# VH-VL binders against Probable carboxypeptidase X1 (CPXM1), part 1

Every score and structure here is a prediction.

Target 1, 162 residues: Probable carboxypeptidase X1 (CPXM1), of Homo sapiens (Human) (q96sm3r113to274)
Amino acid sequence: TGCPPLGLESLRVSDSRLEASSSQSFGLGPHRGRLNIQSGLEDGDLYDGAWCAEEQDADPWFQVDAGHPTRFSGVITQGRNSVWRYDWVTSYKVQFSNDSRTWWGSRNHSSGMDAVFPANSDPETPVLNLLPEPQVARFIRLLPQTWLQGGAPCLRAEILAC
Below, numbering starts at 1 at the first letter of every chain, in headers, positions and changes, except where a header shows other numbers; antibody chains aren't numbered by Kabat.
F, E and O are the ipSAE of ESMFold2-Fast, ESMFold2 and OpenDDE, as the mean of both directions, binder to target and target to binder. V2 is 0.75 times the mean of E and O plus 0.25 times the DockQ between their complexes.
[cut] stands for letters that were removed.
Atom coordinates printed by the task and the answers are left out, and those that the model quotes come from them; centres of patches stay.

## First folded at step 1 (VH-VL)

Design e1 (framework fv_enfortumab)
Fold by ESMFold2-Fast, scan of step 1:
Structure e1 (fold): chain C 162 residues (1-162), chain A 123 residues (1-123), chain B 107 residues (1-107)
Amino acid sequence: as target 1 above (162 residues)
Amino acid sequence: EVQLVESGGGLVQPGGSLRLSCAASGFTFSSYSMNWVRQAPGKGLEWVSYISSSSSYIYYADSVKGRFTISRDNAKNSLSLQMNSLRDEDTAVYYCARDKYYGSGSYYPFDYWGQGTTVTVSS
Amino acid sequence: DIQMTQSPSSVSASVGDRVTITCRASQGISSWLAWYQQKPGKAPKFLIYAASSLQSGVPSRFSGSGSGTDFTLTISSLQPEDFATYYCQQANSFPLTFGGGTKVEIK
């Protein structure tokens, strides 16, 4: 795409700017939701390659604070990188905010309802979704809608912004 | 440079008909949804009609349903509004407006407007 | 239909003043609200979309805020070129509807 990555993968966006509705453990927290991040390889490693919401979290979300007004144009997602199990989000919605309190959603122009983006079908292959209406905002949220049957909502992400 | 130029306005008697046109240039017309918005003398803005980029979706304000017909010709970069059974309350300046668009979606606010064409319904 | 109520209908102000205009929707519209400026004899000019996002080329003294049903347009330090009528518009659902307008005029 034409718009550069915001900086989740490059660590340009610091851990303090990533938040989530919940996480299964510290090693699956929002700071682990970075594109191409890798799992630990040993049984004793306490971290894995994804952000994963708690099983009881009925409305999971993953949030990025760009730090200033930013034009969001696209989202790239991957599933969980793990030596233990498979998990990936299969669809999600996107929301934006200027203050992290008031949110508006990305919409489908034909239906007028919130856009639902088809996401991953395996743990590693990146899937790009261009936003139908790019938005200027400070914050962006990804809201998993569906995920692998029997699994958990887990993702790695990068945000494209101009 | 994006330009929208309206034409076809004029004086018409109640019950008459008039056809407005909007000539678009400076952008890929076939990629944008278009609207007609009117403003009666000394009054506020009133949305009249919407047409999607390929004419698949068309909407009208209740005040004009059954009387006005919006259409477009993407090969000629033109938008039209056929106005039938005109009433005194249809007297207004009519603006052609482009929907703000990026990617595959329409956002419904109007980022570019024409200069307007005046329609006066009177004897 | 979603009704948009704008207040005040007019305000007299001086250059340098802070001007605040309010817009209220009869139903929740999330942040699908735009603001326009119209000068006498001219077509409206697009200012703000998604309640708070400034259109390219619009001066930073203009700002928008709000969500749901209550929205505000603020001009932090009024300039001579800002004397105009301002309109809000909901973009949530058809039919698209505008507020009644707020005329910002010279004291």
Scores: ipSAE 0.000, ipTM 0.475, lowest interface PAE 18.7, mean pLDDT 86

Design e10 (framework fv_enfortumab)
Fold by ESMFold2-Fast, scan of step 1:
Structure e10 (fold): chain C 162 residues (1-162), chain A 122 residues (1-122), chain B 107 residues (1-107)
Amino acid sequence: as target 1 above (162 residues)
Amino acid sequence: EVQLVESGGGLVQPGGSLRLSCAASGFTFSSYSMNWVRQAPGKGLEWVSYISSSSSYIYYADSVKGRFTISRDNAKNSLSLQMNSLRDEDTAVYYCAREYYHSSGKYYFDYWGQGTTVTVSS
Amino acid sequence: DIQMTQSPSSVSASVGDRVTITCRASQGISSWLAWYQQKPGKAPKFLIYAASSLQSGVPSRFSGSGSGTDFTLTISSLQPEDFATYYCQQANSFPLTFGGGTKVEIK
């Protein structure tokens, strides 16, 4: 039995609950990493629909603070929504924490290693990954492992939780 | 703060049964995989069984497979080990141990209970 | 099963001594090895994971090294509270297995 969306797309999860290891610009910050967010024109400037890590970020991560212990059951991702370029994450790992300092990973029990989830292959199609085992924690992180060649790790996300 | 308390040990005849319990407190029990590890008198440690956080994955040592059953109740913060067809070689102190999560996905034990003694003797 | 062989089975030492304990795996386990300390009548205490990573709260006189099949636990300057039995554990695959233990006792 799946859990409903936590609220990245609906804005139920506030911008202050979203963090990232780095961002290329304000317009590609963690607050832009919401499922189905669109690129657009605001105050005469063009902004894109995604969170994107800096090019030099060797260990990119996108973090959601649920605010209290929460049962995480799945993750939905999309690539960058843009009128001028393509970027999408092709695989990622998931980590959890109760205090944002001590982290544990979602694991593949067959191999004993961190689960590596295959992700997107285009900018728009949502890809759902159910966690092999739902986890109760306050924080969840997505850790991009691979992304489109010549691009940057960019994503939009929703978390399934109860 | 983290506490694991085992109970249910005792003296039993060969072929008998015992149910061990482990009461957890001071952490979010439902987020952690749990293990049973035993130690025979004057001997070393032997891993017995593993259960993942939502009971999706369960593993047993070959020596106990088919005789022991591990289970957990996340609503009550408790871990159990049902031991059937007990043998003299099952005589040991049984420890409840919490998994230490590492990004490599490898299996370590960060907290252990005080242990409960099981003696199988005729 | 991966067999873990510890040596020596016991060592007599004095406070201030450097103590070295070795652990050998019957097959390669990369760096996936832990060390535990156990005092008489007590549960084991987590010391080291991933062969060389010291658990928070463990004194810096403890260190681990090695990879593949050969591993070492070193106590650089033995203290009175360090007299205990030490166990290595391979964390790589099920079934999980422990070494036979090394008892560090007073000389």
Scores: ipSAE 0.006, ipTM 0.531, lowest interface PAE 13.6, mean pLDDT 89

Design e11 (framework fv_enfortumab)
Fold by ESMFold2-Fast, scan of step 1:
Structure e11 (fold): chain C 162 residues (1-162), chain A 122 residues (1-122), chain B 107 residues (1-107)
Amino acid sequence: as target 1 above (162 residues)
Amino acid sequence: EVQLVESGGGLVQPGGSLRLSCAASGFTFSSYSMNWVRQAPGKGLEWVSYISSSSSYIYYADSVKGRFTISRDNAKNSLSLQMNSLRDEDTAVYYCARTYYGYPKYYGMDVWGQGTTVTVSS
Amino acid sequence: DIQMTQSPSSVSASVGDRVTITCRASQGISSWLAWYQQKPGKAPKFLIYAASSLQSGVPSRFSGSGSGTDFTLTISSLQPEDFATYYCQQANSFPLTFGGGTKVEIK
């Protein structure tokens, strides 16, 4: 439960509000990291359904700009929709910012340590993670920590916010 | 013995049509996605089209979209390429090639036919 | 579309030489690059997949390396049967694209 979807899947959040640390290709850019997005068969360079970081990106992140202070309560992720290959993130951390320059992490309330969220185990099944402590901020980042062995950090996402 | 054999090439005038065929033997054809790749005289390789094992996914190079149609008949172990509205730039040797992959990862093309020549000329 | 640029377009070499061919992608393709060998009048032969994995039956003198946008094919000690044209191919996304080829010819 909690807050409704922010609008990655519905396109209420425009492509210009999605950024990433890197992308393997334009067709795997942050604008492709929307929940339930599918590989396009005939749509120019948008062939696969996911954002994927470059292999050499040591600190990958996927960022959403909500445009104004927003209460972030949860994250939904999927792996890559592709006829080419399997890729999915298996764990990630979450960070927040009001100015995209200074960031603070989602923490486990009991331990005070950064929360590490278990994510996907297949390309299609959505996995919901409710944040232990909802945060008010303008920006939210997902930071892949682990992913499919032999694969790349790729994801599709939706943010729950109000 | 794994083998692919192309046929159907020939001389055709601009605006004409040709249908290429590729006969597969020595492997379970219905388990592999297939490709057409062409090579113009003295030029490099150009990928033309892809068809998945069940025909659910089909892709084309931009240069042939709307003019070429790839299809397959798994019961007959055959791959086809219907070429319409042919242009001089379509003159090439056409190869059929089997996808090498560990599904769903595409790695390349491991088995190729000998090629069939298509010449578009007035 | 991902543009693949191969260099050099040709190289003259002698048996026993070390030959290096480079391939550059206009966009990141991770490790999803294949290498092919083509002799005159023949269909291409699959050599390497996933940038560095040697196909069964290909001699160990062939090796591939690279990731992202920059890739190399190396023949450590050229043999007479290695005089051919070599092509790289990105396997990351559709449409699939090949490099322009590198002709390895006798010096």
Scores: ipSAE 0.000, ipTM 0.525, lowest interface PAE 11.4, mean pLDDT 88

Design e12 (framework fv_enfortumab)
Fold by ESMFold2-Fast, scan of step 1:
Structure e12 (fold): chain C 162 residues (1-162), chain A 122 residues (1-122), chain B 107 residues (1-107)
Amino acid sequence: as target 1 above (162 residues)
Amino acid sequence: EVQLVESGGGLVQPGGSLRLSCAASGFTFSSYSMNWVRQAPGKGLEWVSYISSSSSYIYYADSVKGRFTISRDNAKNSLSLQMNSLRDEDTAVYYCARLGYSGYDYRYFDYWGQGTTVTVSS
Amino acid sequence: DIQMTQSPSSVSASVGDRVTITCRASQGISSWLAWYQQKPGKAPKFLIYAASSLQSGVPSRFSGSGSGTDFTLTISSLQPEDFATYYCQQANSFPLTFGGGTKVEIK
């Protein structure tokens, strides 16, 4: 049984429930990391369709607060939506927490090590990764591991949860 | 009505320079990114260069990088392409084209100028 | 960069014929594909965006389909004004790239 979208794309999850380790600008903040969000008009603003971490961020993460214990079953990601620049995450890890202080990772069943999910190879095609074992937690984090060379870790996401 | 009118094309010697211009009217020029697209005689379309609405982002095809410079003047509704160190391979019709808003995004060439011809003779 | 391959390079057709043109991307581009029509000596004209959406003012005999890497432009009943060269363009990432074109010529 798959769980439905948590609500990043639908705005059911408010901006205050999205957080990140860093952001290149306000227009590339965690509130812009919603699946299918589109780049906006320029006018001096960088309202692109993605969350993007700062270049100097050695340990980037994108966080969603579900507000209560929630069964997380999958993650959908896209790259950055922009007609003037392309960036995408190529692999990531997933972590969970009940208090935003103590974290545990999604694991690969065969090896027992942290699962590393292959992600995007272009800006737009959504890539679904089902978690090996659905986890009950309040918070979920996506931790970019690799991304387009010469680019920045940028993503749009949706979480499958019930 | 949206109009894009190119000018500045002509015949030049290899190694020479030429400046193309595009005059825009009928829309808020400062709100749209602009592009140059070329077409060699009997060949297909090749994207050449992009400039964002504020000139903050500029991109070039590898074939012209370091030789061509795109610029715009939003107060005059004008787009320019400075072409230096011209080669035989740069012979083409050069089109000014707008990336318009369609399907919630600014990704498609919705309006094109009539083109201006650049001939580089060896 | 993303390479766009069109097939066929040319097709000879008669008025009233159904014409199908294909476009293949070297990697996934979702639905970020446009189609343009170009008549001899003229600038290209915007026909279709987001793979299947018809631009305002374009006749309903034109339709687009596909996603990912394989795309199709169909003209259901060719008219005299449809003899032209057609180009696909990926709008997924820079550099923007076009297919090599398909010339629809009179039989």
Scores: ipSAE 0.000, ipTM 0.482, lowest interface PAE 15.6, mean pLDDT 87

Design e2 (framework fv_enfortumab)
Fold by ESMFold2-Fast, scan of step 1:
Structure e2 (fold): chain C 162 residues (1-162), chain A 122 residues (1-122), chain B 107 residues (1-107)
Amino acid sequence: as target 1 above (162 residues)
Amino acid sequence: EVQLVESGGGLVQPGGSLRLSCAASGFTFSSYSMNWVRQAPGKGLEWVSYISSSSSYIYYADSVKGRFTISRDNAKNSLSLQMNSLRDEDTAVYYCARGYYDFWSGYPFDYWGQGTTVTVSS
Amino acid sequence: DIQMTQSPSSVSASVGDRVTITCRASQGISSWLAWYQQKPGKAPKFLIYAASSLQSGVPSRFSGSGSGTDFTLTISSLQPEDFATYYCQQANSFPLTFGGGTKVEIK
């Protein structure tokens, strides 16, 4: 059953509850990884519409702290909103934690291996992935696995939770 | 061809004021961020101020904040720097520099004017 | 503020020599570093952006490398026209900051 958005788009989840393994700049930090956020409109501004990991980050992740035990049921992603660049994550894994130190992954029902979710194919169209089994945890991480060739792992997200 | 021409430099006493101008030509001025960068005699480069293409975002180096004001007039293709409460340490060649726009490249400068000299001395 | 440390402060080299200049940031700046060349009495000239991308019209003997905090500018075979001071600049965040410069003198 569907749970409502946790609040990345609505700002109910504050910037302090968003974290990432790395970011290319402040303007591409985890606080910019909110669904439907838009790029800056002026030349020279690096306040673009996405979180983007550094190119050298071999294990990128985007993290949301729900603040308390929360039932996570789905993830919505978009690519980078930009007038100059194309970047989007094409697949990702999902992990959960109660303490931000011990993590467990969302598993594929048939194989028992970590689920790999197909993600975006353009910068703007939201792609919903329902978790095979909803998980109760405080933290959720998105781990980009593949992204547009020649680009960087960039995303905007919303989490479905209750 | 892109050209940036600074003017308004000169000799001024400590505590005085001076206004620098930069005349831009050869490109769509209203589409680019602009910067002022200075260089004291025999010293290195120091970034002074930034203004976005529509003037919505403006930043200053801490050393000049509250004393200098950057502005632009897109209809006249001109950039200005109003300098108040000038100090000895403001003595430098002041360059007008165009921001290179590329979200992946950050905030480098692709074209520079020849500079105008400001000397603050009693 | 991000501090940029550039070394060496000066180097004397002969035509044909390989020259390497280093630049270190006090915090991570990804690949957002630019290099400039300044000849005596002239304004700086844009050479390299995004640490390794050569500006059009710049000779291929110039190359940049590095990411995070450690960066290098290399001139593979020094030419007479390369006499200049070279500056790195972190292009990551405000306030924008420059290295102290490296003067390349022809022996």
Scores: ipSAE 0.000, ipTM 0.520, lowest interface PAE 12.9, mean pLDDT 88

Design e3 (framework fv_enfortumab)
Fold by ESMFold2-Fast, scan of step 1:
Structure e3 (fold): chain C 162 residues (1-162), chain A 120 residues (1-120), chain B 107 residues (1-107)
Amino acid sequence: as target 1 above (162 residues)
Amino acid sequence: EVQLVESGGGLVQPGGSLRLSCAASGFTFSSYSMNWVRQAPGKGLEWVSYISSSSSYIYYADSVKGRFTISRDNAKNSLSLQMNSLRDEDTAVYYCARHRGYSYGYFDYWGQGTTVTVSS
Amino acid sequence: DIQMTQSPSSVSASVGDRVTITCRASQGISSWLAWYQQKPGKAPKFLIYAASSLQSGVPSRFSGSGSGTDFTLTISSLQPEDFATYYCQQYNSYPYTFGGGTKVEIK
């Protein structure tokens, strides 16, 4: 009874519905945070395969606007696809909102504390995390907590929703 | 303050070898890709080589492929360029430069350069 | 390889003059162009990235403009410390290439 992909990978979710706390450059903006998106590999390509927060961002977040109340059931993440360097998020938290101003977190059922999801350990392998309790909301945020030592918080994502 | 200090330049005969070093300080060296850029006497700038922060990606200008080897030691905050089979046209000031940008980029900090003279 | 052509190769100017340096790419590079200043015997100094974004600490008399193939660096009121050679660099694609340089000389 799980929900299907919301549409980050398929582009059904438009670039205008993706936002982030910051980005290192346009080529690493939130519109690049789509599952399986690929870096430029040939002359003339000016983008990498990920959203990456800027170095000074102490509280990075990646946000998806589903456009209407939506049941969020899971998150899939990958690291940065790049011919230049390695970066990946190793853990993150999830938050929800109906108005993009008031946020509540996904909680671990057994502890009652904010759920911390273990994420990636390489740039390409997708890691699925099912939410302990599916949430109905318009907006979902991923909040990187830890990432590759010496690297930057970068990710590609897909959201499971209905 | 960000500093890059090159060393290892000198006079060498054609066919000889030199190893250049660049000592980095004032920033997290392991988080940045690095480059070597050279400038022949009275001429413009020429990009020589690139190395990613993890050393996983390395690229060379066609003029130096097979003769030069770029490497880095993140524990020592140092960048190196091993130059073999040197030619008269390799005579230049060699600069260590910090890469800035997502995949493609520009050079926001440069060392003062070290001079390599190849003469027959 | 993308060829970068700078013009003029040299310009003679007086303090207070407006100086314009042009850089042309052999193919479209969007806004992926940087500018550097180099004084004799010194390393290049970074001035501008993304065609028009001024590095912190660079005087506001420097400005960059352009996109695609045609780019300009402007010094609105030349100061004594601005006499130097200026280089453009494309970072649209590998390998990175520089313009031939424009020397700004005292009249």
Scores: ipSAE 0.006, ipTM 0.505, lowest interface PAE 10.3, mean pLDDT 88

Design e4 (framework fv_enfortumab)
Fold by ESMFold2-Fast, scan of step 1:
Structure e4 (fold): chain C 162 residues (1-162), chain A 120 residues (1-120), chain B 107 residues (1-107)
Amino acid sequence: as target 1 above (162 residues)
Amino acid sequence: EVQLVESGGGLVQPGGSLRLSCAASGFTFSSYNMNWVRQAPGKGLEWVSYISSSSSYIYYADSVKGRFTISRDNAKNSLSLQMNSLRDEDTAVYYCARSPYYRGYGMDVWGQGTTVTVSS
Amino acid sequence: DIQMTQSPSSVSASVGDRVTITCRASQGISSWLAWYQQKPGKAPKFLIYAASSLQSGVPSRFSGSGSGTDFTLTISSLQPEDFATYYCQQANSFPLTFGGGTKVEIK
């Protein structure tokens, strides 16, 4: 395995290839969901270090378009980098698609059910999850399942792919 | 040739200070996260500190928090560790090591080490 | 903090032997475990990342396996240059932690 980063942190994946089900504001949009991205520090900065779904979003997802069929092997996540509050996703599922309309999930071989990946427990520490079976697809989605109680589903991510 | 070279080690009395340096060459230093790792005589490896490529994220082992400060100068391709209030238990060989983030926080390139001896 | 426990602390072996070293994390680290080799007086050498991925230039007799909390490093046919101390390291979260090391010695 050992696939390299797809390019969220390096900006090789452009903002136009990142989408989400919703965002609390532009400054917490999918383009802010890049590994190691930082919050604004000054009064008047209207951006923070994460993508965050709206609180009313019942089915949050963060999506990456690799642009062509790509072998996805892993996901790295962090919580929200912020001087104002704490938010992080504690578990998520992964889905894949070739057309952004028909999706299939990463599955756990032992149970045959959708794989649920344990994620973050603090805002900064990256957590890697290798997929049980690497998948070839154009699109990958992260679907937050649980997050900090009293918080919102927020994350920063990198995708491992070749 | 990818290299890391440490310097600044020496003999110091308890309560003293030392500044360690690590010079990087043969790679784009500004693209890599960096670590300090130490090893006491006859003992195992102990992680000391981490600094991200941009200096935005800095972490310390509990044993050195408040006494050690990690920093980097990307224009000079150098990493530093300022060590204050040194104790006998800080006696060790200190290594600098780089971490490419796609390998987790594993450390793929290490310097030769510089020896710090804290003795009265 | 994540505690890393290695066993055995030392093993006596002969050239050509199969050597297995184990490493256990006190909590799940997915596959983010690295293995290092250290010879006396030298800096550690990176062997394996992501539990099972061999670093470029490392001989194929070295292999890693495991996920979650239980990991192994295997040397399929020990060579003279393999007598060294081996360390595992959880590469997942801060503070970073190393195992206590396993010394592979000549019988």
Scores: ipSAE 0.006, ipTM 0.493, lowest interface PAE 15.4, mean pLDDT 88

Design e5 (framework fv_enfortumab)
Fold by ESMFold2-Fast, scan of step 1:
Structure e5 (fold): chain C 162 residues (1-162), chain A 124 residues (1-124), chain B 107 residues (1-107)
Amino acid sequence: as target 1 above (162 residues)
Amino acid sequence: EVQLVESGGGLVQPGGSLRLSCAASGFTFSSYSMNWVRQAPGKGLEWVSYISSSSSYIYYADSVKGRFTISRDNAKNSLSLQMNSLRDEDTAVYYCARGLGYSSSWYPYYFDYWGQGTTVTVSS
Amino acid sequence: DIQMTQSPSSVSASVGDRVTITCRASQGISSWLAWYQQKPGKAPKFLIYAASSLQSGVPSRFSGSGSGTDFTLTISSLQPEDFATYYCQQANSFPLTFGGGTKVEIK
């Protein structure tokens, strides 16, 4: 029960609709934060399969512009696909906006606090989190809260939406 | 035009039961959380119960927990409150109120539309 | 539970007066506060949400301000139709709670 994939994995959502608070390099920018994207095949490419925030970014976020009001129902995440290292987000929050200026969070109704979604424990296994209540908005943000000890906040994602 | 119409109120003896209903029209009912809010004679507003758009989350005020049951039928655009073991302090006007749902850019815990209310009197 | 305290409990004012109603939360609620107007024998009407955002159709003489624990509803120039009881409500967490109400009476 839920909406189909929005189109990060299928490339239906263009690179111009993906933004982030920061990125370690171009090869780890928000356009690399697509579900099932793979590390580059050529020697010397820093094209690992993930978006990764800068080391100094204390409040990282990964943003998707759906282009129009869209019913967001869930989020799928993976860690970084890399030959050389492990990085994955272990928990995140979700925010929504209609104008990319005014944001509201997905909340845990019992506590009234922002919902914190448990995420990945390895680089490859997709973890689905259904939103407590589907949300209609144009923009959705994922805000990493915790990640692998000694690693960086890196993720690949897909959004479930209709 | 958003409309909420309550029914089912009346006079009941302590320990009795009543079932309140709220008929919704003019909006996509299944996209909004719903609430019951009551007001005792000459007193202020008291939140009673919440149900999310999908019925996945349900909350009650401590004063009614275990005695009242909120439910909804999205196919019929209706909200219900089953009230059991009624007490004198449950005497109030009961309002059906729409929460701002996840189809809104604002937090869903506000009450943007209210019904006219239905009166419940618990008395011997 | 978050307790909401309104003051004053009642106020008598003349048409054209500036009326100020205050609401204090027992804990920080950010900007998650709404104001409602209730006329005798009627259901409450939604006035203001997110502490300061005016609901569509509400006259501009109504305004809200505040954040955290202290909030204010202001009616800049009281009109006869503003005779009512006003309630604040915290939208931060369950259980949802209302202030005790402030009755605005015309002199």
Scores: ipSAE 0.005, ipTM 0.509, lowest interface PAE 15.0, mean pLDDT 86

